VHH binders against Enoyl-CoA delta isomerase 1, mitochondrial (ECI1). Designs and how they scored, part 5

Target 1, 258 residues: Enoyl-CoA delta isomerase 1, mitochondrial (ECI1), of Homo sapiens (Human) (p42126)
Amino acid sequence: QRVLVEPDAGAGVAVMKFKNPPVNSLSLEFLTELVISLEKLENDKSFRGVILTSDRPGVFSAGLDLTEMCGRSPAHYAGYWKAVQELWLRLYQSNLVLVSAINGACPAGGCLVALTCDYRILADNPRYCIGLNETQLGIIAPFWLKDTLENTIGHRAAERALQLGLLFPPAEALQVGIVDQVVPEEQVQSTALSAIAQWMAIPDHARQLTKAMMRKATASRLVTQRDADVQNFVSFISKDSIQKSLQMYLERLKEEKG
Short names: E, the ipSAE of ESMFold2; O, the ipSAE of OpenDDE; V2, 0.75 times the mean of E and O plus 0.25 times the DockQ between their complexes.

## First folded at step 1 (VHH)

Design c02 (framework vhh_3k1k_2; at its last look DockQ between E and O 0.01; V2 from the best seeds 0.00; counts 0 for: pae O 13.9 > 2, off the site)
Fold by OpenDDE, look of step 2:
Structure c02 (fold): chain B 258 residues (1-258), chain A 124 residues (1-124)
Amino acid sequence: as target 1 above (258 residues)
Amino acid sequence: QVQLVESGGALVQPGGSLRLSCAASGFTFSDYSMRWYRQAPGKEREWVAGISWSGGSTSYEDSVKGRFTISRDDARNTVYLQMNSLKPEDTAVYYCAAGKYTLWSRTYSQYDYWGQGTQVTVSS
């Protein structure tokens, strides 16, 4: 099991813990389990909020699984990207209050997950950075992810962050607004519980409709262009130059872990 | 110009009560969480209490829980700190701070707007 769900039905909250060693990469299986877990909670009227966090401090999520995007078939790439889209859509449009308790590094796909949440709390550890660093790898963020970041930190800040592929340490993350709170590591979970309670104090119907209204434009755009987006991804990731780059990067990662 | 002005500091006896006020100007008050810090002589500035932008969430340092209450009046652009059951160890300069969106910033207070502080002295 790659996702641990700890329910507190009395409180109306569940904690969803990522447990996909070694760094909670968003593998196809992990993506699927995340979506399934979320759906289960959404279909249970006992729950109104979910806290997303890592089972192991140090890494929230290292992002997309590069092994899913390197040395595979175009069909595999398409399937993988569809799964990424699905996770984003489900999280971004969830009627549940979602709070990220970010207790570790949160780059790229990890940041994608965090950005879908209604509220983000980051542990005060200089080693824990959050951001979209795709451009550093020669990869372009999809439009829906760009929009998500833009909607969070503003157009100018997003433009700079994306072009430079910035990863923000806690202080800068707070300053730019990519996270809402920075707290000591030992307080991340308790802060998340307090935060989510505030959100749940709002009438669900009004909150949900407002959220839907705020996020409709971006979500709808992806839905209407879902296939085109997949095709674009497949075309891009299948390029020889990109594949070579990814392969080299993977090799470097292996060397560093060894 | 951004300005935070604290008031209400005084000399009180142990067990006494004070209400601090912080008047804000020069920024959109409702977009900011408000915080109180204090600094005792020879000590580092420490976080005391915080209130969210909506006022729906409050938080306190453990040493002041149950004794201090933070509140805000957006119509007056003012944040308050009601201090009850004061102790000598509460003696400090109390600072008001404004932070955008965040309620918690003990270590990154450099990004907050700060007042000049008001002296609170608790002594028999």
Scores: ipSAE 0.000, ipTM 0.227, lowest interface PAE 13.9, mean pLDDT 91
Fold by ESMFold2, look of step 2:
Structure c02 (fold): chain B 258 residues (1-258), chain A 124 residues (1-124)
Amino acid sequence: as target 1 above (258 residues)
Amino acid sequence: QVQLVESGGALVQPGGSLRLSCAASGFTFSDYSMRWYRQAPGKEREWVAGISWSGGSTSYEDSVKGRFTISRDDARNTVYLQMNSLKPEDTAVYYCAAGKYTLWSRTYSQYDYWGQGTQVTVSS
């Protein structure tokens, strides 16, 4: 199991802990378990909010799983990207209050998950960071991630961050607005519980409708362009130069595992 | 005037297929999650399938997963339920519902709009 769910039905919250060693990379199996776990909580009237956090020391999620993007068929790449889109759509449109308790590094696909949440808390540790750094690898964030970041930190901060592939340490993350709070690491969980309780104090119907209205433009655009977004990903990942680069990176990881 | 009109219900043999349609009017269709429910005689209405207001996510009751497919066409303000491998226990009046909540799975709300239903009968 890659998602550990710790329910507190009396409080109306559950904690979803990411447990996909070593760094919570978004493998197809992990994406699938995240969607299944989220759906189960959405179907259970006992829960109104979910805290997303990590069971892995030092990392919230390192992002996309390179093994899903290297040495596979085009059909596999399409299926993988559809799974990434599905997780994002379900999180982004969820009627649950979502709070990310970011107790570790949160680059790229980790930031994708965090940006879907209603509230983000980052541990005050200089080794941790958050951001969409794909451009430093020659990769362009899809439009729905660009929109999500832009809607969170504003146009100018987002365009600078994406072009430079910035990762924000805690103080800078708070200043730019990509997280809502920075707290000592030992306070992250208790702060998340306090924040989610305040969000849940708002009548569910009005809160949920407001969230849907605010997010409709980007969510609807992805649905309309979903197939084109998949084909763009498949075309990019299938390039021989990209596949060679990924293969070399994965071989370096194998050498480090010895 | 809000209106949801289901169609496509019929008598069908076990193993057969049907496609239900629900045409909507009187509200902004793209703001609404759409759901199908069914009610057999003497039983409570039960949720069958749902599709998010954006159309990006779907959910199904366990007994219909792999057999039923929900879809929506926002240009035509219509939601569909493709039903394959039909069984006698699928016999029910099928209702479509529209709700402003993003939740597209089992829920009820006084804010939901409901159709009048279409009868599906699976028998030999």
Scores: ipSAE 0.000, ipTM 0.381, lowest interface PAE 12.7, mean pLDDT 88
Fold by ESMFold2-Fast, scan of step 1:
Structure c02 (fold): chain B 258 residues (1-258), chain A 124 residues (1-124)
Amino acid sequence: as target 1 above (258 residues)
Amino acid sequence: QVQLVESGGALVQPGGSLRLSCAASGFTFSDYSMRWYRQAPGKEREWVAGISWSGGSTSYEDSVKGRFTISRDDARNTVYLQMNSLKPEDTAVYYCAAGKYTLWSRTYSQYDYWGQGTQVTVSS
């Protein structure tokens, strides 16, 4: 089980804990369990909000699973990318209040998850950085993720962050607006419960309609272009230079472990 | 050119079983999440079951969970609904729906295509 769901019965809230060791990488299996878990909560009238966090502090999610993107077939890359798109669409457009309680490092695909939420709380630990650092690996954030960041921190800040592959430590993350609150690590969970209660004080109909209205254009761009985005991703990732770069990175990670 | 054609609807006694099929044409089936809905006379259309476009995930309305199973065969461009332990309350017209890369649940969904429906009647 890669996703643990703990109900907070008195509050109408569930805490969804990532448990995909070693670093909560978005493997195909983990992507699938995240979507199923979210769907179950959306279909349960007991829940109006979900707090997303890591079961163990240190890493919220390291992002995309590079083993899904290297040494595989083009059909595998297509299937993987479609699953990534599905997670983003599902989270970004969820009727539930989503709060990310970021108790660890949050690069790349981890930041993708955090950015879909209505509110982001980051533990005040300089080792826990957040950002879309794809360019540091020689790959690019897709247009729909670029749009999500741009909607959150503004065009110029997003352009600088994306081109340079910036990872923001907590103080800088708060300053640029990629997170809404920075608190001592031991207060992240209680702060998330307080934040989600404030969002849930708003009548669901009005909150949900406003969220849909604000997010419709961004989500619709991907819905309309899903095939083209998959084709572009598969074409890009399949390039010999990209495959070689990813393979070298994976070999280095393997050498570090044994 | 897009078509969804449901079949398999019939009259069955309570406790019986039926397998519904939905044959799809005119689009790349493997890119579409597939769902089953039903509508009884005088009632709104309700979601019954869904299967992801990848085929790896399924979901069910609480009232049918454990009794119904959704599956897909991408080689035959067909989605199925196996219905066991049928109850009179399951009497409805059953509809197939397809949405490109969309969610397979009722709570949040976008649908591009619908079938014409197949009648299921559960009575003595």
Scores: ipSAE 0.000, ipTM 0.197, lowest interface PAE 15.7, mean pLDDT 87
ESMFold2 (binder alone), look of step 2: mean pLDDT 83; pTM 0.847

Design c03 (framework vhh_3k1k_2)
Fold by ESMFold2-Fast, scan of step 1:
Structure c03 (fold): chain B 258 residues (1-258), chain A 125 residues (1-125)
Amino acid sequence: as target 1 above (258 residues)
Amino acid sequence: QVQLVESGGALVQPGGSLRLSCAASGRTFSSYAMRWYRQAPGKEREWVAGISRSGGSTSYEDSVKGRFTISRDDARNTVYLQMNSLKPEDTAVYYCAASDRYYEWLSTPGEYDYWGQGTQVTVSS
């Protein structure tokens, strides 16, 4: 089991813990289980909010699984990217209140998940950074993820962050606005429970319609061009230069120089 | 998050052998590359040996090659350093470290190293 759901039906809240060892990489299986788990909570009238966090060790999520994007068929790349799109669409447009309790490193695809939430809390640990660092790997954040970051921190800050592949440590993350609170690591869970209670104090009808109104243009832009985005991704990732870059990075991950 | 506790340090005569152990608490031990470092009085902490997450790759500092062997037992959440043909120059506090190399995208990956408290090895007549 890659997702642990700890319900508190009396409070209307569930805690969804990522448990895809070793580093909560967004593999095809993990993406699928996340969507299924979210859908179950959305269809259960007992729940109005979900806190997303990691089980352990110090990683919220290391991001996209590069083994899904290298040395595979074009059909596999297409299937993988459709799963990534599905997770983003389901999280971004969820009728539930979503709070990310970021108790670990949050690069790339981890940041994708965090950015879909209504509120973000980051542990005050200098080793935990958050950001869209795709350019550092020679790849590009898709337009819908770029739009999500831009909506959160503004155009200029997003442009600088995306072009340079910046990962923000806690103080800088708070300053740029990519997270809403930075708290001692041991307080992340209790802070998330307090934050989600504030959001759930708002009547669901009004909150859900406001969320939909605010997010509709961004979500619709992907919905209307999902297949084109898949084809663009497959074309890009399949290039020899990109495949070589990804293979080099995967070799770096395997290297052991103590 | 992982906690590391070293043990096995002792006083040994030159030419002797010693085996150090590093016990990790937590079900995520297999997620980490493991390393041994040492620090002699008045010197900087230096790398000694490393073992990959899978255990398929090992590496050593030149002065210990052929004398030291690093190994891991994931079922027991333990990493070992077998030290043979010990020399007075090997006298140091030995530290176990765990590393999250998956975060090499981060600007300072070394900040993800987790450290134990150390165990004293003394090689003397």
Scores: ipSAE 0.000, ipTM 0.134, lowest interface PAE 15.5, mean pLDDT 85

Design c04 (framework vhh_3k1k_2)
Fold by ESMFold2-Fast, scan of step 1:
Structure c04 (fold): chain B 258 residues (1-258), chain A 125 residues (1-125)
Amino acid sequence: as target 1 above (258 residues)
Amino acid sequence: QVQLVESGGALVQPGGSLRLSCAASGFTFSSYWMRWYRQAPGKEREWVAGISSSGGYTSYEDSVKGRFTISRDDARNTVYLQMNSLKPEDTAVYYCAADLRWEYSSYLPSGYDYWGQGTQVTVSS
């Protein structure tokens, strides 16, 4: 399995550990297992909160799997993007308290996952940056992800971050507000347990309805135009110039790194 | 647990052929581009060939172009290197690799690349 779920006995909390080696890339299979795992936890009344973290420190998630978006059929791109949308919708609207315990690098799709959570804790390691860096690869964040970032850090900070494809090291991530706490790496787990306990002290029905109210407009916008968003993604990514750019980027990166 | 296991290395005569296999487990094989590298005694690791996740794109080091063919079988989680017209200069340990730094790699920690244990190819009389 690509997702490990460890119940915290008696606390009503599960720790969901990403285990899609080597760097928790959001492959179609991993996206599917994440959604299934979340659905199981949401339908188990013994759990009220989930901490999302990586089984291996160093990388929380490397983000979207570029190999799912390059050298494939339009039908594959459509299926992949629908899976990305489904993960975001389920996480963003989850009735569980979600805390991301970011014990590693968190770019692009990793940041997408972290942004869906109610609270974000980042390890204080300069190698662990967080942000939506799609523009550096010549691709764009979808409107619903743009809205999620904007809701979190504000319009101007989001615009600058998205246009430039910024990845924030820990101090800057805290300052801009994309994460809520930065702590020594060895304290990330205990800090996450403390944070989720605070959120779970609120009665579920009131917390859940408030979360739904706050997030409804953003989520509904995607729900009502999922197919159009898929069509736009497939049309964009399938352009010969984009496919060639992605292929050349991957080949150049391989040549530089070996 | 992630593993890459190379096999097929052997002693062959110049002009001979050999097929290397790399069995992958513990990760979503079909989602990653796979590469072959080789290392001869006293030399640095050299990139040999690469194949995209779809199999639609392949690339080769100039000295092996036209002689070596990389392919993959996603149903078997295996990448292959077909080596034809082997030369003594091809003598090396051949390694299978998946380099995940490709996905926004400037922010990935070093050491998350996967290497197999290698398989020895010796081309001599």
Scores: ipSAE 0.000, ipTM 0.115, lowest interface PAE 18.5, mean pLDDT 85

Design c05 (framework vhh_3k1k_2)
Fold by ESMFold2-Fast, scan of step 1:
Structure c05 (fold): chain B 258 residues (1-258), chain A 125 residues (1-125)
Amino acid sequence: as target 1 above (258 residues)
Amino acid sequence: QVQLVESGGALVQPGGSLRLSCAASGFTFDDYAMRWYRQAPGKEREWVAGISGSGGSTSYEDSVKGRFTISRDDARNTVYLQMNSLKPEDTAVYYCAARDEYGLGWYEESAYDYWGQGTQVTVSS
């Protein structure tokens, strides 16, 4: 319903399309469907790679669903954040080759998803930016997401990007290394198929163990303190000042659309 | 402190059935995905079956699909492998493994944190 899976069993690849209107926000339901869909593909020997993309061009994912983070109970915030952690852990450590075919805007939680992938392709459209812009909303990227960005683009670039909440347009995204390729929008799908074929040419056991070795320290840092991270998130988000800021932002979005 | 103890291995005739058990202690069992592996003499360790921490998802190696069933009893901190229609090629030492369910894909061997000592299954006439 929110995730469309188009299999190409002959190629060993599935295309996972985000379909959670209006902007593929990471709602609790969407997070749950993403994890279930990934698990099904991981457990099916027909598939060795997955291309993640949006069913609707223009937005890959707008990121976290702010309605899950405002006006709710502490128990709801805890459950939501556990689901966010689950998605990141499952994607970041997936034994499948993951390629993100970014055919739209990719801020915040959208960038979280893209960063978990082995390879990132961004459509060459100046309106499609990618980055962790949490600070512009008065919130903070968690340490495990900060570590993921830092592993991808390096310490100094990550620090600048995170403190300023930068969203990189395609040319800058390629230059800083947050994406691996920038191509015309109509070539994103074919480029993703070519890229994933290169990764799948490597024997699975060697590729998977290398990926695990490279990513285990980063993932383990969250695994050893999941509950502490949840409590930190719940405490932070529950602050009156943060709740007021999120409520004002949601009202502004309603005024822009209504 | 963390322990996994397998039991139920035996000598059985082709076409027979066995149920393996794995008793877990020293961790919060229902937070962990559980998996069965096997290793025959002179061969690499092979994944057999897996079950998620919630128990809502199960997966099997193709060669055992339809013959083996994995299940868990969280009240008893135990995972089971029901093996039906056993064949000589099922002869192996069977290992129980546990991992935090949020690690690498739950069928990936390198992701499993804790392992048992194994239980010998022999299918022979």
Scores: ipSAE 0.000, ipTM 0.103, lowest interface PAE 20.7, mean pLDDT 86

Design c06 (framework vhh_3k1k_2)
Fold by ESMFold2-Fast, scan of step 1:
Structure c06 (fold): chain B 258 residues (1-258), chain A 126 residues (1-126)
Amino acid sequence: as target 1 above (258 residues)
Amino acid sequence: QVQLVESGGALVQPGGSLRLSCAASGFTFSNYDMRWYRQAPGKEREWVAGISYSGGSTSYEDSVKGRFTISRDDARNTVYLQMNSLKPEDTAVYYCAAYSEDWRGYLTSPNEYDYWGQGTQVTVSS
């Protein structure tokens, strides 16, 4: 429902399209469907690569669903955060080649998804920015997401980006290295197909072993601390000051949309 | 004062062609993604086609791919839907919608559409 899979079994590729209106926010239901869809593709030997994109252009994913993080019970926050952790672990450690074809805005949780991929292509549109902007909402990127960004763009660039909550427009995103390619909007799909074919030309056993070696330490840090990370998230998000900040932000979004 | 005014709806025979227009006023048209939806009697409103604010991306519902073409003319503040090889199943009221994909923050508003038109009736019958 929320994830459309367009298979090209002859090429060994599937295109996974996000369709969770209005902005592909990572609701609990959407997180669950993404994990199930990924697992189905991983268990099907005819597929070696997946292109992640939005069904509609404009927003790749607006990130975590703030309605899952505001006005709910501590048990709900715990369940939600476990689902977020599961998506990141499954995507980051996937044996499939993952390419993100970023045909829209990609803040916070959208950037989380993009960062798990092996290759990132961003449409050259000044409205489409990518970054981990949690601090601008008074919340914090978890350590495992911080590690993922740091592994991608380096320590100093990651520290500046995370502390300031930066969203990078296309030229800056390419320059800092958070994306690998910036292309005209109408070329994003064809560029993603070309890129994934290049990655799939490498024998799976060698590519998969190398990916696992590169990513094992980062993934293991979360695996070891999953419950502690959940409790830290629940404790933080449940603070009255944080809840008030999130509620004010949600109310402002409604006013601005008018 | 925002308005979306659809026009071009008519009675046509199967296999015929029709061009719908949607004239926009009261907002900065070039900043908005434009979409066409349709609703047949007793059915839910269905997305048909979309075009990004830049015109660089178009998208279509599977049943209309290859038959319908969405385009925009920012100088005229108008979005078009060219409908070819019309089928009785295409009979519906067609609605124009304007949506600003809001990338400003961590999570945008759950409201999907900023503006809707009043609709224009398309009837495909022999």
Scores: ipSAE 0.006, ipTM 0.238, lowest interface PAE 9.5, mean pLDDT 87

Design c07 (framework vhh_3k1k_2)
Fold by ESMFold2-Fast, scan of step 1:
Structure c07 (fold): chain B 258 residues (1-258), chain A 126 residues (1-126)
Amino acid sequence: as target 1 above (258 residues)
Amino acid sequence: QVQLVESGGALVQPGGSLRLSCAASGFTFSYYAMRWYRQAPGKEREWVAGISSSGDSTSYEDSVKGRFTISRDDARNTVYLQMNSLKPEDTAVYYCAATRFDYSEGWYLQSEYNYWGQGTQVTVSS
């Protein structure tokens, strides 16, 4: 169990806690459990909102699992990327109110998850940065993730952030608008509960239809070309230069005496 | 609340044996590779032995090969170091460590998520 769900049916809210230690990497297994957990909550009429957070402070999610993208077959890369697309599509278009309670570092794929939410709260800890830092790893954010960031912080800020691979500390994250609130770490959960209650005060029909209208163009751009995006990813990631770069990153993670 | 608690350290004669234990709590033990390190007076902390998260592979520093055996019991969240044919140069504080390589896009964060115990003293003296 990589996802812990703490229901509060009386309030119509569930807290979904990421528990894929040490850094909540988006492995194929974790992606699958996230989608299943979300589907269960969406199919349960007692829930109208979900707070996404980490089971332990320090890391919200460190992003995509590099071992799913290096030293594997093209078929594996395709399957992995389909799972990443599925998580983004399911979260981004969810009829539930989604609030991210970011109690830890939130780079790259972690930021992908946070960006799908309706509201983002970040703990005021300078060690907890958020952003799409793919370019610093020699890889690129896919167009649908670029669109998501651009919709959140605007074209110019998104272009600068994506080209430079910026990770925003809390004050800068608030200023650029990638998060909606920055609060002391001890207040993140209570702030998330307060925020989700405000969103849930709006009648579901009107809120859900408005969310769908606002997000349909962005989601549809991926939906109409999922297979093409998968093939573009497989082609890109399979390049010798990219595989060598990823292999070097993976080698740097190993610290064993020989 | 992550804890690693080492036990089993003692004073032993040269040629003696000890079994060290490290009890883990507050994290999913089966996801982590487990390692033993030691630090002798006036020396840097050195790696001694390691066991993979699956338990399928073990590794040892050359000076302890054939004398020490690392094992794990995931049902009890415990890693063990069986120490045989002890020598005075094995005198040290022994630490267990839990480590995991998630290989994520935030790879630079992963060194912060190694967990360490407080250590147990092993003294080998005549």
Scores: ipSAE 0.332, ipTM 0.701, lowest interface PAE 2.1, mean pLDDT 91

Design c08 (framework vhh_3k1k_2)
Fold by ESMFold2-Fast, scan of step 1:
Structure c08 (fold): chain B 258 residues (1-258), chain A 126 residues (1-126)
Amino acid sequence: as target 1 above (258 residues)
Amino acid sequence: QVQLVESGGALVQPGGSLRLSCAASGFTFSSYEMRWYRQAPGKEREWVAGISGSGGKTSYEDSVKGRFTISRDDARNTVYLQMNSLKPEDTAVYYCAAEPLYKGWDSYYESGYDYWGQGTQVTVSS
């Protein structure tokens, strides 16, 4: 199992731990398990909040699985991107309070997951950076992810971050507002429990309707054009220059250990 | 829980053939480079063959080139080592190992992410 759920039904909270070694990459299998696990918690009235974290410290999630995006068929890329969209839609629009307890590096797709949450806590370790670094690989963040970042840190900061593919170390992450708290690594879990309790103190009906109202425009843009976004992704990722860049990167990693 | 289970080890005659299998569970198989190692009595464990996560690239130790072929079936989470023209010096315990594909642009993995099986004995003798 790639997702471990530790329930605390008395508190109305579950801790969802990522366990997809080596780096919690968002493979098709992991994406599927994340959505199923979230859905189970949403359908269980015992739970009102979920804390997302990594089972092992060091890497929250390395992001999208590059092996799902290179050397495959266009049909595979379409299926993969649909799964990525589904995870984002389910997390971003979840009626549960979502808190990310970021106990490790959080680039690209890891940041996508963190950005869907209502509150983000990052461990104060300079090795744990967060950001949408896709442009450094020659990949473009989709409009719905761009909108999510822009809603969080503002237009200008988002534009600079996205164009340059910035990964923010903890102090800069807090300063730019991509995370809400930076705390010593040993305090991340207790801080997340405190934060989620504050959010859960608000009556569900009012909190949920406010969240839906705030996020409706962003979510609806993807809902109404999912197929077009899939085609845009498939067309882009299938370009020879992009495939070559990704293949060269992956082959460098494989050759180093050969 | 992570498991690598090797099978196919046997006693074979010189010049014979044998296929080893390694069944993986508990991790995302396609995210790992798979390798075969061997260890003969009184010797250090040595690398034999490797296959990339995509299956598109294979590598071999010089003494086994042309005789051994590594392959993988990601749908079945299995890696194979086809051994042909076996020699007495190929006698060893053969180990399957899974190593991470990603180093990241920062180190996204640490020592201990590698997984090892318990090994399968291959004996080449008349």
Scores: ipSAE 0.015, ipTM 0.193, lowest interface PAE 7.5, mean pLDDT 87

